# VH-VL binders against Putative dimethylsulfoniopropionate lyase DddL (dddL): the designs that were tried, part 19

Target 1, 232 residues: Putative dimethylsulfoniopropionate lyase DddL (dddL), of Cereibacter sphaeroides (q3j6l0)
Amino acid sequence: MHSLSERVEQLRLNDCPDWLYLLHEFDALYRQGSDGGSRPIRTHRKRVRDSLALIVEANPAVNDRPPEVKPVTAHLGRALDLGERGAVQGMSRALARVAGRLTWEYGYEKVPKALARKYAYCEILGPRGPICAERLILGFVLFAPSTTYPQHSHKDIEESYISVAGAWSENDAAVHAPGSLILNRPGLEHRITTGDLSPCLLAYAWTGSEERLNQPGMKLSSPRKARIEKGI
Short names: E, the ipSAE of ESMFold2; O, the ipSAE of OpenDDE; V2, 0.75 times the mean of E and O plus 0.25 times the DockQ between their complexes.

## First folded at step 4 (VH-VL)

Design Q11 (from D01 with heavy chain Y102S; framework fv_dalutrafusp; at its last look DockQ between E and O 0.01; V2 from the best seeds 0.00; counts 0 for: pae O 7.3 > 2, placed apart)
Fold by OpenDDE, look of step 5:
Structure Q11 (fold): chain C 232 residues (1-232), chain A 119 residues (1-119), chain B 107 residues (1-107)
Amino acid sequence: as target 1 above (232 residues)
Amino acid sequence: EVQLVQSGAEVKKPGESLKISCKASGYSFTSYWINWVRQMPGKGLEWMGRIYPGDSDTNYAGKFKDQVTISADKSISTAYLQWSSLKASDTAMYYCARLYDSWGYFDYWGQGTLVTVSS
Amino acid sequence: DIQMTQSPSSLSASVGDRVTITCRASQDISNYLNWYQQKPGKAPKLLIYDASNLETGVPSRFSGSGSGTDFTFTISSLQPEDIATYYCQQYDNLPLTFGQGTKVEIK
């Protein structure tokens, strides 16, 4: 009785249409829209798109992670509903297709209770999967209404947020609507706040070295005085 | 589980050099500040300085600047506090503590290292 | 440097008593203040962070309040296991600084 060890064939991106389509929406997200006349934003968008194209072409491994929810995911349905009505409806719909397969995380070993109820992120593409990539991270951040994500920065990682749903602000500078892109250059200190009425869903991209993206880490922001002096 | 394990008690003479250690486990060592806090016998807590192992960025309290050196070896997830020349006044308990990456509080502490400097 | 002044330096109270400790900062530090408990022969333990947030696993009898320059730490009902020295700590600016501590004893 030859135990046919069914070689569980490694799933690849082309075997997972829903993930592939979601990545196409990311491509569209970073392809479409205005860069606001910003060269850094333009360059970042191009970098994300170029990286994504190469990754997709390589047909990377897909390692489904166990789905995990966080308290904030109770707001995901509403966020998706809102997203479907907005400028990035395609993204919202694509995300909805895989919503049950998402692994929501805090990114911290310890999270304050207040934030624990109002925040989570999920990685779609990156070192932590489910779509394996080393030089790009794509994912989503979900905020409940009336959330303050504390001041922080990313060393050697360039970050962008594109609003999928909800209103939010970074560093109290502006109110961002769906489709709006914010670029956080490496080391840029930023705080995120969300409105009181609706959850906020952000698509995010991280670019950086393989080493940094595998261990992005977080660094405590500068003391208050230093932040004030920097106008943050 | 996050743990900070410090090296054992030290008995030294004035003028001797000393390097004590704090080994971290259970978390990304390069992603959090490690701080050193001094507590002299029967006295309060004194922040000495900190290091971010990810890039070896360091800050010192003025009182301890040039008096001690804080370092880290990320390959073994260990932070160090060292003296080139101990004084009797360096007799104290020394704690390492992790600073939460997004918040300014010390959430995990080592058990402390007692340093006794006597003639 | 930001100076943190605790009051009182020591106190003795009975089991079940309400205990209040104050910490005053030499300048406005917003809510960038933490409270620690240190039992004899042990490392400090975080109790309250950001002036008023209770650390996970800490009994609800502990609380903190205040903003700016004046802060209060409270034990609503003192228990025998609460014998310790308590410290406030600011992180508004470097260097990080602690209060001088308040020793709490049971009568």
Scores: ipSAE 0.020, ipTM 0.569, lowest interface PAE 7.3, mean pLDDT 90
Fold by ESMFold2-Fast, scan of step 4:
Order: C-alpha cells, then structure tokens, then sequence
Structure Q11 (fold): chain C 232 residues (1-232), chain A 119 residues (1-119), chain B 107 residues (1-107)
C-alpha cells in the first residue's frame, strides 16, 4: 500500500476560495480609512497591504491545522453577528466561512487562569497559520466581555489591532469602535479593556523580518503591574 | 523637531582609543534603534551595527563585531561608537541613523563624524 | 549576508533624460528594499522605501519598482540637483546591507 499523504498534491491559496476571500477582507480592512491617522499608522497599513499583495500573488501553500477551541470561542458566534451589522461586515462574513477550521490558542508560554477563560487568538497567515507566509502574520484575537488584556510591544516587529466587533479601550483612554486601528509601539505596554455588553473581536497584523516573525517571543506583563498602573 | 547631532571631526594616531557620540533630541530616545554606518573615503555605505537604548540590546555586522563597541546613555539621550585601538583602515566618515519605528528604513541621519587615523 | 549589486556603477546623462538604476539581491528579500540619495559631503537621504513608496517631500520624478531579487530605481527627467550617488539597501535580514552605489553625473 502506498502512503496517501505522499500522493496528495499540496493545496495552494488559489485552490482555497474561502481562505483567499478572508485575505481579500484583510486587505480591505487595512485599506479602509488608510488615508487617515498618523504617519506611522499610514505607513504600517500600507506595509500590511503591500506584503499581503505579494504573498497572495505568490500563491502560497495552504495547510489547515487541526481545529481547536478555547472557552472564549463560545463568544465567537455573537462577535461575528455583531460584525455583520457594522462597518466591517465583509471581514465578519469571510471569517464565518472558515470558523470551524480555526485553531484557537494562547500564544504565550504561561497565561493567568483568569485571562485563559477570557481570550484566545488564531493565526490565519504566517509561519504557524494555515496560509504559509514568512514575513507577515495575520490573525484574530477574541475577548470575552469585561476582559483586561496586557499588551507587549516588540523592538523589531510592527504590530496592529483593528476592531472587527465590540468596543474596547487602550490604557483606559479612548473607546475604539469597529474599524479603528491601534499601532503598538516599541517600549510602550498597552492594556486592552473590553466593554461590558459584548465580546470583542480584533484583527491583528505583525510585519517584520523572516527570522524575527518565526521567533517573535511574547511574554505577558504581570497582573500586578496592570493593577498598579490603574492605581488599584 | 527630531535631530541627531554627532560629535566633531577627530584626528588620531594608530593605537589610540576613540569614542564618538550621537546626541538625539525631539523624540523618545529609548523607543528607537540607533544605527552606525561607515563610509570610507570614496567608497560606499557599510552598516556597522545598532543599539536599542531602552534595554541596551545590540546587533553588529560580523566584520565589526570585534572592532568596535556601541553603547548608549539614556540620561543624556546619546549613543556612542568606540574603538579601543584605532587602525589607519578606520579612516572614514561615520554616520548615526535612526531606524523608522521598529523596522524598515533610516528616517533621520546625523551629519557625520570624520575620523582620520594616520601617523 | 545578503549581497546587493547595483548597475551601473556610474552614469552620465543630460538634464531631462530618463535615468534607470538596477539593484539585485543575492536572495529573495520580498519588497524590503530602500533607495537613498547621497550628495557630496552630506548624509544620505531616503527617497524610496519598501521598494516603491515615495518618501514625503521627495519629487515625483523619482520612482521605484520590483520585488524578490530584482529592483529598479528611475528618475523620469534628470535635474541638476539630482547629481548624487544612489544606494539601494535591504532590511530583510541582519546585517543590513547596501549596494555599492551608482554615481549619477550630468554630461
């Protein structure tokens, strides 16, 4: 008997319309409002779009990972429903098509148990995603209502979050609605706090060198540090 | 206004030590990589290395790893390039340059420091 | 290390001419390439970033194109103030590397 896996041809992005459609919606997400914001925000949006265009044109390999859920994924249906009625409906529809194929995970080596119940992320395009890419990571982070998530910025990676559904604030300063972008800057740690009424779904993008994106290295800030910054 | 201001020209003899500076202003010094670039007379640009002042992390190009030390002083927003023992082949213009954000291109350059090493 | 090779090493052209410079990387660097202009006695100045994006304040006669290993820099109508040496630079991997430079002079 011959190995089946050795006889199956490698799937490419052009063979996978649902994944391709999702990437088209990432392009749209990083294009809408792209002429607004600061220079760093405009430059980052264009870098994501340009990198994505080159990756799509190269027709990369697609290797679906085993689907995996986390407690927070119970909120995914509601988040997608909210997104369908908002400014980023195309992304919500595209994500819904592949929802059952997603591998939700924590990413950090150690995560506090309270946070583990309230968040997870999934990589869509990247070294560890179903769509293979070495110089761009695209994915989603899902939060339960009333979640506080410590952010960590990197020296060598540009990192952004765009709200797909739900309301959130950074460092308790401004409430971000669907379509808004935050760019995480080096040397600054930002906390994400989600609203009380609804889950929050964020799209994220990381741009960086091939070497760096394969070894991003993430560590959570301590919960004590977050409380002290709030004056608790 | 973002500025990188470098120390003045130096004339040295082989075997002498030297430390040149790049003083940053107009931005958060600890949040950007500072890079050093060499240009020998009549030659092109060579990247030597960089420092992230926020945690003093450094990267060097292989040929410069054992020839120079890059450092920074957060209290005065100044990056340094240092030789323990200069050689005639170190004669060059030295530029400091800020890396845009976390990654990409050099958005601001110092005016350069000319180092001449001769007997 | 990634080697960057520019062609030609030097050129002379007349005011109003179209000038084209090529840069080749020894391996795929995607679009992670910048172009700098250096005038005599001055620090380099960014003209093009990420292969094709014009830096703010840079005249529209300058443009860039390419991806992977082959890149092109163009001055659509050479002006006297464009006399300079032009460098490509990759930032895909450390160490950062520059091309050897292309010296542009007016005939």
Amino acid sequence: as target 1 above (232 residues)
Amino acid sequence: EVQLVQSGAEVKKPGESLKISCKASGYSFTSYWINWVRQMPGKGLEWMGRIYPGDSDTNYAGKFKDQVTISADKSISTAYLQWSSLKASDTAMYYCARLYDSWGYFDYWGQGTLVTVSS
Amino acid sequence: DIQMTQSPSSLSASVGDRVTITCRASQDISNYLNWYQQKPGKAPKLLIYDASNLETGVPSRFSGSGSGTDFTFTISSLQPEDIATYYCQQYDNLPLTFGQGTKVEIK
Scores: ipSAE 0.599, ipTM 0.815, lowest interface PAE 2.3, mean pLDDT 86
Fold by ESMFold2, look of step 5:
Structure Q11 (fold): chain C 232 residues (1-232), chain A 119 residues (1-119), chain B 107 residues (1-107)
Amino acid sequence: as target 1 above (232 residues)
Amino acid sequence: EVQLVQSGAEVKKPGESLKISCKASGYSFTSYWINWVRQMPGKGLEWMGRIYPGDSDTNYAGKFKDQVTISADKSISTAYLQWSSLKASDTAMYYCARLYDSWGYFDYWGQGTLVTVSS
Amino acid sequence: DIQMTQSPSSLSASVGDRVTITCRASQDISNYLNWYQQKPGKAPKLLIYDASNLETGVPSRFSGSGSGTDFTFTISSLQPEDIATYYCQQYDNLPLTFGQGTKVEIK
């Protein structure tokens, strides 16, 4: 192969304990509360956990993206503080240790001005994240207080959110507490509404075909952006 | 209660057109893929393609692309499989099936439509 | 296209026997594999999803295992009502593809 004096320069997951510990916390999130859930929720949790286990076992390459912030990331510290006080404190602590390495972005090419100050997401694992994967996307979405985020699901993927900190609701239904998992089924009327006193931090997971998850333009999008792009 | 009810058996000659139907009830028709599966006499199952009735998006297996047309009418919750010119080799049982999630398994099947094409 | 190869094409076994059917994918499909039962003259019915999960209402004598490229389907104690053709089906990528089927008969 290479000369004996050459070193392997590629960092891998096992060389990066803070990333590995964060993935352990994703596994814990998707393990919690799953036995009593609905069939779709139990199936989704298993898909996420099984995919994650295979990815971790493979010891994938870790390729950091340049850190990026958005206006909403000023709320991250508060969200992490809230998460440390709640049911998912392990996730909050693990995320805090990599917080300076996150690449926050928008799901829009032209984000609405009102939303630009209240929302952003980051990918942790996936085709575009620091931990490369092809059948799973994991990440976080951060919202300012009093945010309405229109969303649009892709018809070839399965998407879930787990609350890490803050209160939120889907389509103005009952408020969800930290640790709750919500499946985002396809439809035109999905939206996320966050509480009025504190920021909201969600963990998210996408499962789907490798082809769909690896598409260059695949990202978190709103129903308004998707409607414009589709000509609705 | 989810149901998929297919149109009745068809006997046709080569060169004729045909449109068979799959009427859905008991769920949000526009939010699930409807798939078509062929089974030739004495043979196994073949996925032909699918439609997402919410936006009429379709996917076809390469073998069936440009050989059939899959469509849906949202107003009557009905999906269709259509040939413009039947061949004797189109003789088969045709099933419609609902995809459980955005991707996964087929959880509900129609009863099948037998299409017989003979000279 | 992902090719799914089942083995055997048919088998005969006695009531009470353990029956095993294998399914091999032409590439790694993780655990994105389902098993269906089709009785003569009827539409297929889901038995097992995602390689190993038993569908609601399916008897516990049915089971599945495997990941990657090699999968097995087992009937622990064959019953007369299990006469059917069994199909594996992958959903990792389009086009969705089925195995050729395994016809199970009672001696």
Scores: ipSAE 0.077, ipTM 0.666, lowest interface PAE 6.7, mean pLDDT 84
ESMFold2 (binder alone), look of step 5: mean pLDDT 94; pTM 0.949

Design Q12 (from D01 with heavy chain Y102S, light chain N31Y L94Y; framework fv_dalutrafusp; at its last look DockQ between E and O 0.02; V2 from the best seeds 0.00; counts 0 for: pae O 8.2 > 2, placed apart)
Fold by ESMFold2-Fast, scan of step 4:
Structure Q12 (fold): chain C 232 residues (1-232), chain A 119 residues (1-119), chain B 107 residues (1-107)
Amino acid sequence: as target 1 above (232 residues)
Amino acid sequence: EVQLVQSGAEVKKPGESLKISCKASGYSFTSYWINWVRQMPGKGLEWMGRIYPGDSDTNYAGKFKDQVTISADKSISTAYLQWSSLKASDTAMYYCARLYDSWGYFDYWGQGTLVTVSS
Amino acid sequence: DIQMTQSPSSLSASVGDRVTITCRASQDISYYLNWYQQKPGKAPKLLIYDASNLETGVPSRFSGSGSGTDFTFTISSLQPEDIATYYCQQYDNYPLTFGQGTKVEIK
């Protein structure tokens, strides 16, 4: 049939140093502060690190995704500049190296026009790539200043955010600074509000069953009320 | 102190209905999944299903989906496992267990409810 | 469903012996595996979670290792109070499944 020499070789993580560098910075981010957090936070940090180590060791496929931008991407340069001057500068530098290769997208079937101008996310590692993995999702969410991100709830997925740049509050509570990890609790409302002075860049991690992570299907709650998810 | 306290042993005949309970205390009942595990006499452990009391969402192992109903009452922090019509093959020890946080392992178990179904 | 197979189904060992139990998953489950101890007439108790992490209050003679499909549980120096049945359990996918159990007795 066909000569094997005619096939294009699949790119793998070891062939992609900028992606590998970014994953090293995710490891560093989830390694910091492990002694000081609550047990659920320490357990989540370790799960992210352990999953990431196994994924890196397996040298997974890297599938090229077409680069895409959203209106909020105009704020990315400012966010990276802020992160470069802060406690998580390594992550900001690693992300800057791949900035032009990112696929920014909306996770929702319908996005209100006001929100569509002020937010987007990109998956770095996960079922949709670019770095292929089935039991861990790593990525970023970018917000414009003065953004309110809708409430959501996940009962069987561990979800965390770590601030890379900018200031934000969850449910109008404490202001979260760069390097702070927030672990979303299942069954509860989670509303992110960003400060007025600068954009906000968050790294996120999801750990959960393979089936659930392969069918994330984000649903927006109303601005005033969370909708409780039914099932997995 | 976290505790799961189950109802007492039951002796029933085939065709009878039964509802056993698992009362939680010492934590936020609505924030953790409660699971039901069966152990037939002299046999191993078998997961039946779970409930999230905060919104009554349930998941069942396929084998048990049409055999039992899992429910919860938030007002008294109690989860339930129910049969509409018992069979002799339902004879077993039934455990309730709390899932650690949102996903992972069972950190607390009830003492078990022995159900005996015989003619 | 993911099938979990333990080996051996039973064993007898002397106090102070090293005891090893294995658990094999029918498909890759990463490190999403726990080990429970069940003493006669009692509910199960968590010993090891996420393949290798020792639960708080559990003696250090208990340990776990492995990832993917092959997992090992070890008691480095068997004590009389360790007489029990030990179960592995995967949580990679629903339904949750347990191994058939390994009964450990002292000779």
Scores: ipSAE 0.597, ipTM 0.812, lowest interface PAE 2.1, mean pLDDT 86
Fold by ESMFold2, look of step 5:
Structure Q12 (fold): chain C 232 residues (1-232), chain A 119 residues (1-119), chain B 107 residues (1-107)
Amino acid sequence: as target 1 above (232 residues)
Amino acid sequence: EVQLVQSGAEVKKPGESLKISCKASGYSFTSYWINWVRQMPGKGLEWMGRIYPGDSDTNYAGKFKDQVTISADKSISTAYLQWSSLKASDTAMYYCARLYDSWGYFDYWGQGTLVTVSS
Amino acid sequence: DIQMTQSPSSLSASVGDRVTITCRASQDISYYLNWYQQKPGKAPKLLIYDASNLETGVPSRFSGSGSGTDFTFTISSLQPEDIATYYCQQYDNYPLTFGQGTKVEIK
C-alpha cells in the first residue's frame, strides 16, 4: 500500500516547473492593478499575493490527483485559444501545459442537471489541490456559453474571480475584460452570466482561516429545486 | 457616515442584570460582524466575542463564554451585550467595533459604555 | 489562544524623536496583525492593518513592518498629538487578541 509511494521522493513545488509557472501567472494576475481599484479589491489582491508568496517560498508538497473531466470541459480548448489571443495569454499558456492533469469537479453536493452540464471548477492550490496549502485556494472555473451561475457568499471567506477568457457579467453589469476582478464579499448577492457565443474561463481565489478553507460551506437555490422541495 | 453609538454609562450592584446597546448606522448592518471589546480600568483591550447580525451567528472568547450574551436586533440595527448577574470584576469600559471583513481589522468603534459595579 | 507581547510597556520621548514599539506573537501569525491608537478618553483607532498597510487618513510618519512572530510599529518623528496608548492585535486565529499596550508620552 505504501510501497510505491515510499520508493519515490515526495514531489515538491520546485520539482514541478509547470505548476510553479502556473502559480507565477496567478501572481501576475493579482499583481495587475494591485495599487489601484477600490480598497476592498486592493486589500484582497494583496492578501492573495502575500499568501501565495509565502506558500511558494515554503516549497510545498505536490500530490498528483487523477485527471477528471465534466461535460463543460469539452469547451476548455476553445477557452484556452481565446485566452492566448487576449491580455492574459501567459495564464492561458501556463494552464494549457497542465490541462491534461486537471481534476474538474462541482462545488455543490447536489447540483441541477442543467447546471452540471454548464460549469465545473478545478483546484490548483489548496487543501484539496495538487499543490498543498492551508491558507489559500486557487483554481479555475469554466463556464459554457449562455450560463447563469448563482453565487452565495461565505461570511468567513473572501472569494474573487478574474477573467482569463470569454465574455461575462456580474449582476447584469457591463461585460468584464480579461484581468478584471469581481470580489464576492459577505452579504452581497452575486450572479455570473456568460455570453452566448464563447465559453468563459475564470481564475478564482479564496482567502480565509485554515479551518474554514478546509471545509467550506455552500448553498444553491434554483427555481427547479425550490419547486421540488415545495412539492410543486 | 458609518457610526456606532453606544448606550450611556451604567452604575450597578453585584447580582443585577444589565443589557447595553450599540446602534449602527451608515452601512448594511446585516453584512458585517459586530464585536465587543472590554477594557478594565488601567488595563488593555480584550476581545469578548462577536455577532453576525445577518444570521445571528455568535462567537465568544473562552473566558467570556457563558459569562455574557451577545445578540442583535436587525429591525433597529442594534447589537447588545448582556449580563444576567453582574460581578464587581465586570467594572470596565465596553466598546463595540465593526469588523471590516470576517477576517480582518476593526475599522469603526463605538464611543464606549462605562459599566461600574460596586456594592 | 495566541499571546501578543508588546514592548515597551511605556516610553517617553521628545518631539521629533523616532519611536519604535515591538509586538511578538506566541506563534506564527503570518502578516495578520493590526496596530491601533487610543488617546485618553477615546475609543481605539486603526492606524496600520495587515502589518504594514497605512489606513487612509493616517499620517505617513506612522509605519509598520514584520511577519511571522516579530512586528514593529514606528513613529518616524513624534508629534505632540501622538500622545496615546498603542496596541497590536492579531487576527490569524480566534479569539482575537491584543498586546498589553504601549503608553507613549512627550518628555
Scores: ipSAE 0.109, ipTM 0.662, lowest interface PAE 6.0, mean pLDDT 84
Fold by OpenDDE, look of step 5:
Structure Q12 (fold): chain C 232 residues (1-232), chain A 119 residues (1-119), chain B 107 residues (1-107)
Amino acid sequence: as target 1 above (232 residues)
Amino acid sequence: EVQLVQSGAEVKKPGESLKISCKASGYSFTSYWINWVRQMPGKGLEWMGRIYPGDSDTNYAGKFKDQVTISADKSISTAYLQWSSLKASDTAMYYCARLYDSWGYFDYWGQGTLVTVSS
Amino acid sequence: DIQMTQSPSSLSASVGDRVTITCRASQDISYYLNWYQQKPGKAPKLLIYDASNLETGVPSRFSGSGSGTDFTFTISSLQPEDIATYYCQQYDNYPLTFGQGTKVEIK
């Protein structure tokens, strides 16, 4: 009885429609709307779209990560509900389809108590998957109401946030609504605050060198050895 | 501007107790690890331990475990390093340094506190 | 504990010379290595992070390379202001550990 070791065939993006459709929503998200007359924003949007198109065309590997939740994920349902009411309803619906497959993380070795229950992010596309990519990171950040995300910056990584649900501010400069995009240039220090009534869900994109993106700008809480053992 | 300002130089005798301080400003004190680094005269840098002021979580290098106590008062954004009983071998420069949680480097340092223990 | 071994312990070179310092880790630490400069009577200053990234404001004559266990720090053209002791530091695992330092002097 030749135990046909069923070579678990590596799943690819085209084998995973729900992930594919979510990526289509990211494409739409970065395609739609105005750049506000900003050349850097226009360039960034184009970069994200072009990169995403190439990645999708390449039919990358999909490696589902073990789902993980954080305290803030209790707010995800409400965030998705809110998102479905707005201009980015497609994104909200697509995200909802894969909500149970998300790996929510802090990205910090130690999370302040004030943030531990109010913050988490998940990577959808990137070096850490589930959709494998080396030159682009896409994901979501979830905030509870009344959250202050501490000041930070990203070295050699350009970051954008697009609002899916909720109101938020960066550096106390403006109040952003669903569909709004903010660009954080490399090295730009920024702090995020959220409103007191609703959770805030942001789609985010990171662009940078392959080397930099593979080196997480955010430290995982687990030691390297532990991460390796977990396959991450 | 982020600053770490340490207490002044100390001259002590063996057996005496000592507590030196590192006052932080210009950032959220409770959101970053504060580390202590020892540098004996003419020697290299030695990581002693760290504290997360937000919850007072503390870690020590094995060499310094039970030899010193690291603490923090978040109400005044100050970290401390203390000895219950100093030894001559504790003579050194002591630095406090901030570690950004998302990064693995010390981005801000205190100016150092020289501790001299002599009979 | 991860041991970091620097070489040499000290060196003297002329202005304009290329200076190379090596750091070896007792185990694979990937890119989790930083380089610091400590001038006499001063606190250390970060020069290179993650093995090869130049910290903001640091002159381009400084560089770092390597991964795994072997790392190199380079000053392409030594300047008088570069007189200092240089340290590598790993952050792969706690406790954090430094190399023993390399004292750089000008002839």
Scores: ipSAE 0.015, ipTM 0.550, lowest interface PAE 8.2, mean pLDDT 90
ESMFold2 (binder alone), look of step 5: mean pLDDT 93; pTM 0.939

Design Q14 (from D01 with heavy chain S31D W103S, light chain D50Y; framework fv_dalutrafusp)
Fold by ESMFold2-Fast, scan of step 4:
Structure Q14 (fold): chain C 232 residues (1-232), chain A 119 residues (1-119), chain B 107 residues (1-107)
Amino acid sequence: as target 1 above (232 residues)
Amino acid sequence: EVQLVQSGAEVKKPGESLKISCKASGYSFTDYWINWVRQMPGKGLEWMGRIYPGDSDTNYAGKFKDQVTISADKSISTAYLQWSSLKASDTAMYYCARLYDYSGYFDYWGQGTLVTVSS
Amino acid sequence: DIQMTQSPSSLSASVGDRVTITCRASQDISNYLNWYQQKPGKAPKLLIYYASNLETGVPSRFSGSGSGTDFTFTISSLQPEDIATYYCQQYDNLPLTFGQGTKVEIK
């Protein structure tokens, strides 16, 4: 029959077990560590966990955005399969439960056509995510095989990437395997290159002031020569 | 080894211009915000504003906007705080401080520059 | 602007005493709060960042706790060299703002 009372209530995190489960796996991911992590890495991990705990305790509003896909999301199923067999199985399983509810985006004002086919990101918790928060952003970045994500930086935002699936290198350094955390300090440029054999799925966390997280001001580095040539 | 060294004490009259400095050493100057903090005699700390030397981006507290100019010279790793026309109410100790990462905490401070403005 | 209010404005304690200082924010600032020590004639020195993290080289007798709007700074066993004014500072939003300070003196 029909309900005798209809009232629209704001959806909250405690009403959304799949989102809560995903946040639990983010906590686990940032809690994992071993002896020898640098002080900045340990401090960042703790900052993410502490912020997340306070947000969860506050039972924030949940406002699912319309689902959106990008060309790279054709690789998501493969990335999740790889993650489920790797070191970070819990996160991969949790993400699979909400995969159909994600809004995949680019984040930059202009994206080169080649890059637009090979990457996208989705915000899970944050000012623009389904789970509302102003002082922490948690999400995922997905890359196709053989992707070069050009040099970029963020002011006043401390950013980490933890590999969920696939192999990648930052600034042409060592190859990073699933479970590895890379910490990018504010203002420092970094470039990501993915391996040739599989897609790469990274979990990311941004910590910073409310002002900066609402307007991150992301920019891609461009060759000095190209900038000069574009002038009339 | 990280050090911020500020210019010496200044005694000025109302209406005079002044530019004080904060010279950084022991780290990559262009990768950290430099902040200016005022402390009036017998009073607490007031944040005035900051500059990111890498691109000269600035932020000011509303109270200090249009009262001072913050600038930096990357070639000599030096930040500046400048007044076009001093007032008696500008009498204070001025500190520069390095912002650690994005976090808004000041891990290194200059020794302070005392500015006295009197008729 | 976010207003930061410290309590008490001043206190006197004996060497070896536990000293507690409270800081209250006018709005929720999560854990985005730092504590500084300032000795007479010197620049402030960072003691605690992100509400509860002890800065490198700072003695373990100093600690911080709290979140949201209510924060506490504690000296577990006051030493003579701890005589100073202590300031809380929020960094959740610009402009950055400090509490008015708490002056700690020996009885």
Scores: ipSAE 0.007, ipTM 0.497, lowest interface PAE 10.7, mean pLDDT 82

